# Miniprotein binders against Uncharacterized 14.6 kDa protein in sodA1 3'region: the designs that were tried, part 1

Scores and structures below are computed, not measured.

Target 1, 131 residues: Uncharacterized 14.6 kDa protein in sodA1 3'region, of Leptolyngbya boryana (Plectonema boryanum) (p51586)
Amino acid sequence: MQTLAQMDILVVDDDPDTRDLLRFMLEDEGAIVTVAPNAKEALSLLERELPKLLVSDVAMPEMDGFELIGRVRELPKGETLPAIALTAYAREEDRQAALRSGFNDYLTKPVDPLELIRLVQQYCLAFPPDA
Structure headers, positions and changes below count from the first letter of each chain, unless a header shows other numbers.
ipSAE, averaged over its two directions, is called F for ESMFold2-Fast, E for ESMFold2 and O for OpenDDE. V2 adds 0.75 times the mean of E and O to 0.25 times the DockQ between the complexes of E and O.
Where letters were taken out, [cut] stands.
The coordinates of atoms that the task and the answers printed are left out; those that the model quotes come from them. Centres of patches stay.

## First folded at step 3 (miniprotein; from g1 with R23W E26T E30R E54R E57T R58A E61A E62Y E64R R65I)

Design B6
Fold by ESMFold2, look of step 4:
Structure B6 (fold): chain B 131 residues (1-131), chain A 81 residues (1-81)
Amino acid sequence: as target 1 above (131 residues)
Amino acid sequence: STVRITVRFEGDDPEQLRQAVEWILTIARRLGLDVEVRVEGDTVTIEVRGLSPRQATAIAAYVRIIARELGLEVRVEVRTD
């Protein structure tokens, strides 16, 4: 069963372990996954073509995920791009910060792979793949 | 089936050790992999068998993430079957 078949997903995280894990879990569900090791590379990709879903770490050097999502929300069609934040902090204040920055939802690290898949499916099913 | 991974977590907080085991068991079961767990005091050993190279990369990555986030000492051994 591949519930994410042909869904284009961009994963942004400066940790190669996180990129490897998330790519595997999402590709195992049929997704087409692009990874970026930092926010600037991610933004360059997003300016060329929007995915169906963005999954981005918040705590990244140089340009963090809050700055990234802010710039994404100002791109054409970027205002409605589903975006999930990955954050190390579980406090309510941290959740609120992610949502105010423009993310639609969040996951705390270390990410639970089952929760990741569930949340990604939730947002991808609301925006089905292009034919 | 081409790879097995042996993971050894060590720490003095039993709840964090339990959490680490639970996360590894969850992903292993979702992937249909056999897993064996041994608890020896403040050390937990988990052996996962029958992994493809892709699965081994993902599991090893998850193990390192878990150890980092929970502050556990970890040792990972990967063996080709």
Scores: ipSAE 0.507, ipTM 0.773, lowest interface PAE 1.2, mean pLDDT 86
Fold by OpenDDE base, look of step 4:
Structure B6 (fold): chain B 131 residues (1-131), chain A 81 residues (1-81)
Amino acid sequence: as target 1 above (131 residues)
Amino acid sequence: STVRITVRFEGDDPEQLRQAVEWILTIARRLGLDVEVRVEGDTVTIEVRGLSPRQATAIAAYVRIIARELGLEVRVEVRTD
């Protein structure tokens, strides 16, 4: 059973290993995954087409995930786009920073891909693909 | 043919080593792969067999991520069976 079938997901992370891992795991569940190596490219993609879910690293050079999500929230229909932050620390301050910046949820690194899948499944149920 | 990966984690924190092993085992088992684990002091060796090239790429990536985030030394060997 492919629990994420027809779900468009954009993964943003400057680490190629993270992009490879998450793409594989999410596609294995049937998701349609696009990856971006930085926030600038991610924003360009988002301006053209919104996915069902955004997964983004926060600690990225040039433009970090906090700034990225802020820009996303200004896009048409971007205000309601579900977004998950990937954070380096499990500190309360980091969690609050992610939520204040505009993310809906967060996961700590190293990312447990199965935990991510479970979390994504929740959003799939809440925002099912259009038939 | 299939691919085999041998992973060696080294560290002085046994809990970190345990955690690293558990994460690798969880993914490997979810994918239905054959896994063997050996513990030797502060070194843990994990051997995963029967991988497709795509699976090997993903597991190798995860191993590197875990090592970097936990500050573990790691060696990865990949070979075709």
Scores: ipSAE 0.722, ipTM 0.884, lowest interface PAE 0.6, mean pLDDT 91

## First folded at step 6 (miniprotein; from B6h with E69Y)

Design B6l
Fold by ESMFold2, look of step 7:
Structure B6l (fold): chain B 131 residues (1-131), chain A 81 residues (1-81)
Amino acid sequence: as target 1 above (131 residues)
Amino acid sequence: STVRITVRFEGDDPEQLRQAVEWILRIARRLGLDVEVRVEGDTVTIEVRGLSPRQATAIAAYVRIIARYLGLEVRVEVETD
């Protein structure tokens, strides 16, 4: 499998177990992972420095992932940031909602870590870190 | 040193217990970990061996996620080998 070496990834999820799991799995593939427990902290991080990839839960208290991605798309250089949504629903309607909100792709919860790595690797191949 | 995790899932739906086992086996095999499964009535015990401390944290997190999603009772015991 392809490495995630030197890939800066931001993971946003209010569940600490999900943050721990995803951080480990991605770091085990060589990624540099930052985690945020909510959308407000995520926006603070994104305003300072954009990662190469955003992975964000949709169902979060206060500001959900749909609102988060909308604000990200308004940031300088945020228009083209690859972003994957984590959603509780696998229905086509839910997929379309995530894409209309500005995400590039989605995964259903509970997140299968192997499917996450595969999808993240696909985006790393398409958007490699700057040399 | 290596860590051993013992996971006990309890539930009355055999499909949910089977799903939990399958999910744990997939990640454990990807990480090259030794796994043993025992079934006793409505209880499934999964023993995962050879984990680093970081792997143990991740596996324990995944086990808790699975249990919450499937509505299973779970106990996780972690010990050094």
Scores: ipSAE 0.705, ipTM 0.865, lowest interface PAE 0.7, mean pLDDT 87
Fold by OpenDDE base, look of step 6:
Structure B6l (fold): chain B 131 residues (1-131), chain A 81 residues (1-81)
Amino acid sequence: as target 1 above (131 residues)
Amino acid sequence: STVRITVRFEGDDPEQLRQAVEWILRIARRLGLDVEVRVEGDTVTIEVRGLSPRQATAIAAYVRIIARYLGLEVRVEVETD
């Protein structure tokens, strides 16, 4: 527990159940979690301040995760922001598409919270949160 | 007081039911929660006790996600102990 203490994480997903689940699981590990119901709101938040990690759904209405990450990569310091994609697609070509669009990692839905936590932990270790 | 959640999955595919149980158990155990599982025909009942309101919200959300993914019928009951 508390393996993600003080780590700022933004979770973007249009499904409220996913937001509730991931927020709790990550906060239970000590992370500081912000959630956004869509890419537009997420981008507004990101433009103001970058988190340590972005977790974003890919299939979202209006603006999908691929476009979102593209916009993020154009922001100052956004080019190196770790980002994990959540998608219903499990094909390797879909994974490659996510990576090419700008995501660093890829998880299929339904998200295994423990798997996500393990993945996030890797980023926490690689990029520890600021004091 | 704590919260109790009773989850009932229903489906004709035993493997799907098994998966649903497995996923819920993994989270429940990770959170150190008391869990009881009962299998009755094509219905699996999972009872989780000792939850905080926040835990209940999260588990209920996960249950719904799993049900939608697996195409299972689900009923979730939340009660205060």
Scores: ipSAE 0.795, ipTM 0.911, lowest interface PAE 0.5, mean pLDDT 92

## First folded at step 7 (miniprotein; from B6l with T57K)

Design L4
Fold by ESMFold2, look of step 11:
Structure L4 (fold): chain B 131 residues (1-131), chain A 81 residues (1-81)
Amino acid sequence: as target 1 above (131 residues)
Amino acid sequence: STVRITVRFEGDDPEQLRQAVEWILRIARRLGLDVEVRVEGDTVTIEVRGLSPRQAKAIAAYVRIIARYLGLEVRVEVETD
């Protein structure tokens, strides 16, 4: 039932409804969820300690998700951090931009929370938590 | 205590109303919640029962996200049982 137990997940999105929804859905699966309302706060958290998985909105004011993931990939151990982008468009151009920026996968907005859980579970199996 | 949410979507496009209902039903069924749907002209009412306060907050958030995306008018009422 709790498929995400021991999984530390950071969710970054400037929409409070999205933060509330995703925190609940992931915590209901057993994850330990931290939320950040913008990329600057997300970076502060990431520089202190990397989560097991990053879920980040792309279209954020000031620092967007493309800049965020670029900075994450420069952190120690950040090169291999699984990261899922939340993008406004399903166009192939937008998909390719997210993947080229350093994200491992993407979901289109509005985020289907069940599809997010499925995708997060996929990455948990690929990168099981250490002790 | 358990919570009840009543969601009323209103719009001119029946496909948008159908999509909103579909998305709410999917999450409610995944969470094992009791759901009742009523259709009345251009208004769809969805009642979800047996929620924890945490579930209610999450579903209310999802309802607002859906309404904004589809351009539907929405009212969300949350009551304790």
Scores: ipSAE 0.734, ipTM 0.877, lowest interface PAE 0.6, mean pLDDT 87
Fold by OpenDDE base, look of step 11:
Structure L4 (fold): chain B 131 residues (1-131), chain A 81 residues (1-81)
Amino acid sequence: as target 1 above (131 residues)
Amino acid sequence: STVRITVRFEGDDPEQLRQAVEWILRIARRLGLDVEVRVEGDTVTIEVRGLSPRQAKAIAAYVRIIARYLGLEVRVEVETD
């Protein structure tokens, strides 16, 4: 079943294994996936065209995910872009940090791709892509 | 033709080895792949068969992620059947 058909998703993570894994799993569900290896490239992409969903690592060199989402929220229509943080820690304080910085939700690393799919599906249902 | 992946995890904590297997099995089941598991001491061998090249790339990536997270030694072999 192509539960994420035609859903544009941007995945940002400095780990190539994570990018490869998540791209495959999301595309396998029918999503249209773009990946970026860092926040700077991600921001460039986002300034050109907003996806339906942003999935971003928080712990990245140079510009971390918290700064990235802050920049995104300043973009036109970026204020409502659904965004999921990928974090190394499951502590409540880390969850709160992600939410305060501008993310809508979070998942802990190592990312369970099936859990990510389920979460993305929820956002797809709540904010369906254009037919 | 299809691809076969052989994964060998090595570690002294049987619970970590079990977790590694469990995570791999979950993905394999989701993809409808044939899997065989063998446990010998502190070494676990997982063979996944019938993969597309794209599936193999993704599973190999996941295996490496799991190994790094759990602190396990890992060897991954990819062969064409």
Scores: ipSAE 0.824, ipTM 0.923, lowest interface PAE 0.5, mean pLDDT 92

## First folded at step 8 (miniprotein; from L4 with L31W)

Design m24
Fold by ESMFold2, look of step 10:
Structure m24 (fold): chain B 131 residues (1-131), chain A 81 residues (1-81)
Amino acid sequence: as target 1 above (131 residues)
Amino acid sequence: STVRITVRFEGDDPEQLRQAVEWILRIARRWGLDVEVRVEGDTVTIEVRGLSPRQAKAIAAYVRIIARYLGLEVRVEVETD
């Protein structure tokens, strides 16, 4: 059973193994996954068309995920785009920073792919794209 | 066609080897796949059968992430069943 059929998801992470893991796990659930290796390429994609969900690493070189989400929240309809942060740290301060920057939720690295799928399902089913 | 993946973790810390195996088994259990685990000294070999090509690519990537996080050496072999 494909639980994410036709859900358009953008995954942003500078680690190619993380991009492959997330892409193939989500595609196995039926999602349409676009990947970006950095925030600049991600912004180019987002300015053209918003996905149903954004999943982004925070610790990326040059432009990090906090800068990325800040820019996303200024895009047309970007203020309501569901977004999940991937972070290396599980401290309460790190959680608060992700939420203050504009992410809706977070996962700690190394990412548990089963928890990722559960969280993605939660946001894809709960937040219609035009709400 | 289905795929078989063979993963070999190697390291001095048996707790990290156990953790790596546990993480792979959770995924294989989710997919209902047959898994064989062999332990030989500081090496653990995990064989997963019946994978789709997409599942195999996901496990291969996950295995490399696990190895880097835990400080283990890893070798991955993928072949058609």
Scores: ipSAE 0.742, ipTM 0.880, lowest interface PAE 0.6, mean pLDDT 87
Fold by OpenDDE base, look of step 10:
Structure m24 (fold): chain B 131 residues (1-131), chain A 81 residues (1-81)
Amino acid sequence: as target 1 above (131 residues)
Amino acid sequence: STVRITVRFEGDDPEQLRQAVEWILRIARRWGLDVEVRVEGDTVTIEVRGLSPRQAKAIAAYVRIIARYLGLEVRVEVETD
């Protein structure tokens, strides 16, 4: 449907299946997707160029998503980068933890890719591509 | 040619099995694909037909994700039609 055309998205998750799934689903909607297997590599990419949206797992080894988003918020223009957390828990306290750490929203795992697409669409409308 | 995927989820919680099936069905329906579901005891079999190779890869990944998070046993078979 190309609902996400013009949108650069970075997906960070240590699970290759998640990366493959989300990349395909988002690309099928016309997004330009980059994937990173860990927060360190994600941060390197983000330091070079910010996407339009960050989707990140929170429970990752070495550097978790909470730390990652904290680092992102310190980057130039990183303070306004829309970011969605992928979390194992659906509890409100977990949602609040994601928000307090710097994420704009969250989805629970296993991720429903259609729900992710809907959420990404909302951010696409709220934060249109640069002129 | 297109690809057919046969997924078999096994578990003792029928609600988990139902949930797994529903998630797969939602994806397949979004793609307008033919799906067949069979229930045999604690095993649910899902057949999805007409997949592109890329779609098949995505479905297979999703199936593994679902199985892992729900603690289900799963078998996936991929065949070219």
Scores: ipSAE 0.828, ipTM 0.926, lowest interface PAE 0.5, mean pLDDT 92

## First folded at step 12 (miniprotein; from R1 with R30Y Y62W)

Design R4
Fold by ESMFold2, look of step 13:
Structure R4 (fold): chain B 131 residues (1-131), chain A 81 residues (1-81)
Amino acid sequence: as target 1 above (131 residues)
Amino acid sequence: STVRITIRFEGDDPEQLRQAVEWILRIARYLGLDVEVRVEGDTVTIEIRGLSPRQAKAIRAWVRIIARYLGLEVRVEIEED
């Protein structure tokens, strides 16, 4: 139950260290992880195939995470895609902004990978790879 | 084949140094790795042995994130164990 075996996860963050860390930690739990360095590349990947879970930074150049999630919610099957926001701000207003934009949950930076794994497990277990 | 990672944080705020250590220890413990910590003035040295190269790369990434967030100077060395 603490495994992410066969769960496809897309991680979007413009910081290469964050991409390296989160990919490793999630793959170590068995996930299949794809990374994107910005929202436009993330959208290209999402248009080809939806993952089981999206983890996205909010503060990104050009297209931010709020615009990204808005576009995702308009894709076929994107309306129900679980999505976790990564944000630099921990205030309740920032949490509410992420949820209003279409994210299901959020974590504050610096993202503790163990907190991310715990949260991802909650969403991935609700959508098992069977069937 | 295993590697050893040596992490040296430098800073003048002891609470930030303590927080950096705690964040590293949490991940190392999760991965089942043994950690040695040495404190010398405004420098903290963390050594972790028995890592896979992939584990070492991930810890280096986390260390760099921590250092940037806390404003700490950091040096990371990865060597054959």
Scores: ipSAE 0.785, ipTM 0.896, lowest interface PAE 0.5, mean pLDDT 88
Fold by OpenDDE base, look of step 12:
Structure R4 (fold): chain B 131 residues (1-131), chain A 81 residues (1-81)
Amino acid sequence: as target 1 above (131 residues)
Amino acid sequence: STVRITIRFEGDDPEQLRQAVEWILRIARYLGLDVEVRVEGDTVTIEIRGLSPRQAKAIRAWVRIIARYLGLEVRVEIEED
């Protein structure tokens, strides 16, 4: 299926297995996926051009996902960029922390790529990619 | 060409082994892949055939993630069909 056709997605995670898995699964649905191994590189990419969706790990060395999303929200047009956090815990306080930091939603690790696809589909419907 | 991936999970907790299988089957079935599962003592073997190299890479990544999450020992072999 190609439910995410032409949707630009940036995936940020320091785990190469996560990057490989999510890239494949999202591309298999037709998305245009870019991956970054850390927040610094992600921010550099985002400063140049914003994707349609940001998916970011929160627990990363040097700069975590909370700081990353904070920086993103300060960028032009970054204030409205949909962003999903990948977190180790499913506790409500962790969800609230992600939302307060600036994320729109969150998924718990290990990330079920099918759940991610479903969530991305929702954002695709709400904010269709450019033709 | 297509490849075959053989996954071997090892652990002393049958429930963890079952969970590992379920996680793998979830993705394999989504991709429409043929899967065979064998249980031998504390070892579960999952064999998936007819994969593209890209699919095999993704499955291997998923296997590693699940193994780390569940604390299972795992061995993955990929060979051409």
Scores: ipSAE 0.869, ipTM 0.942, lowest interface PAE 0.4, mean pLDDT 92

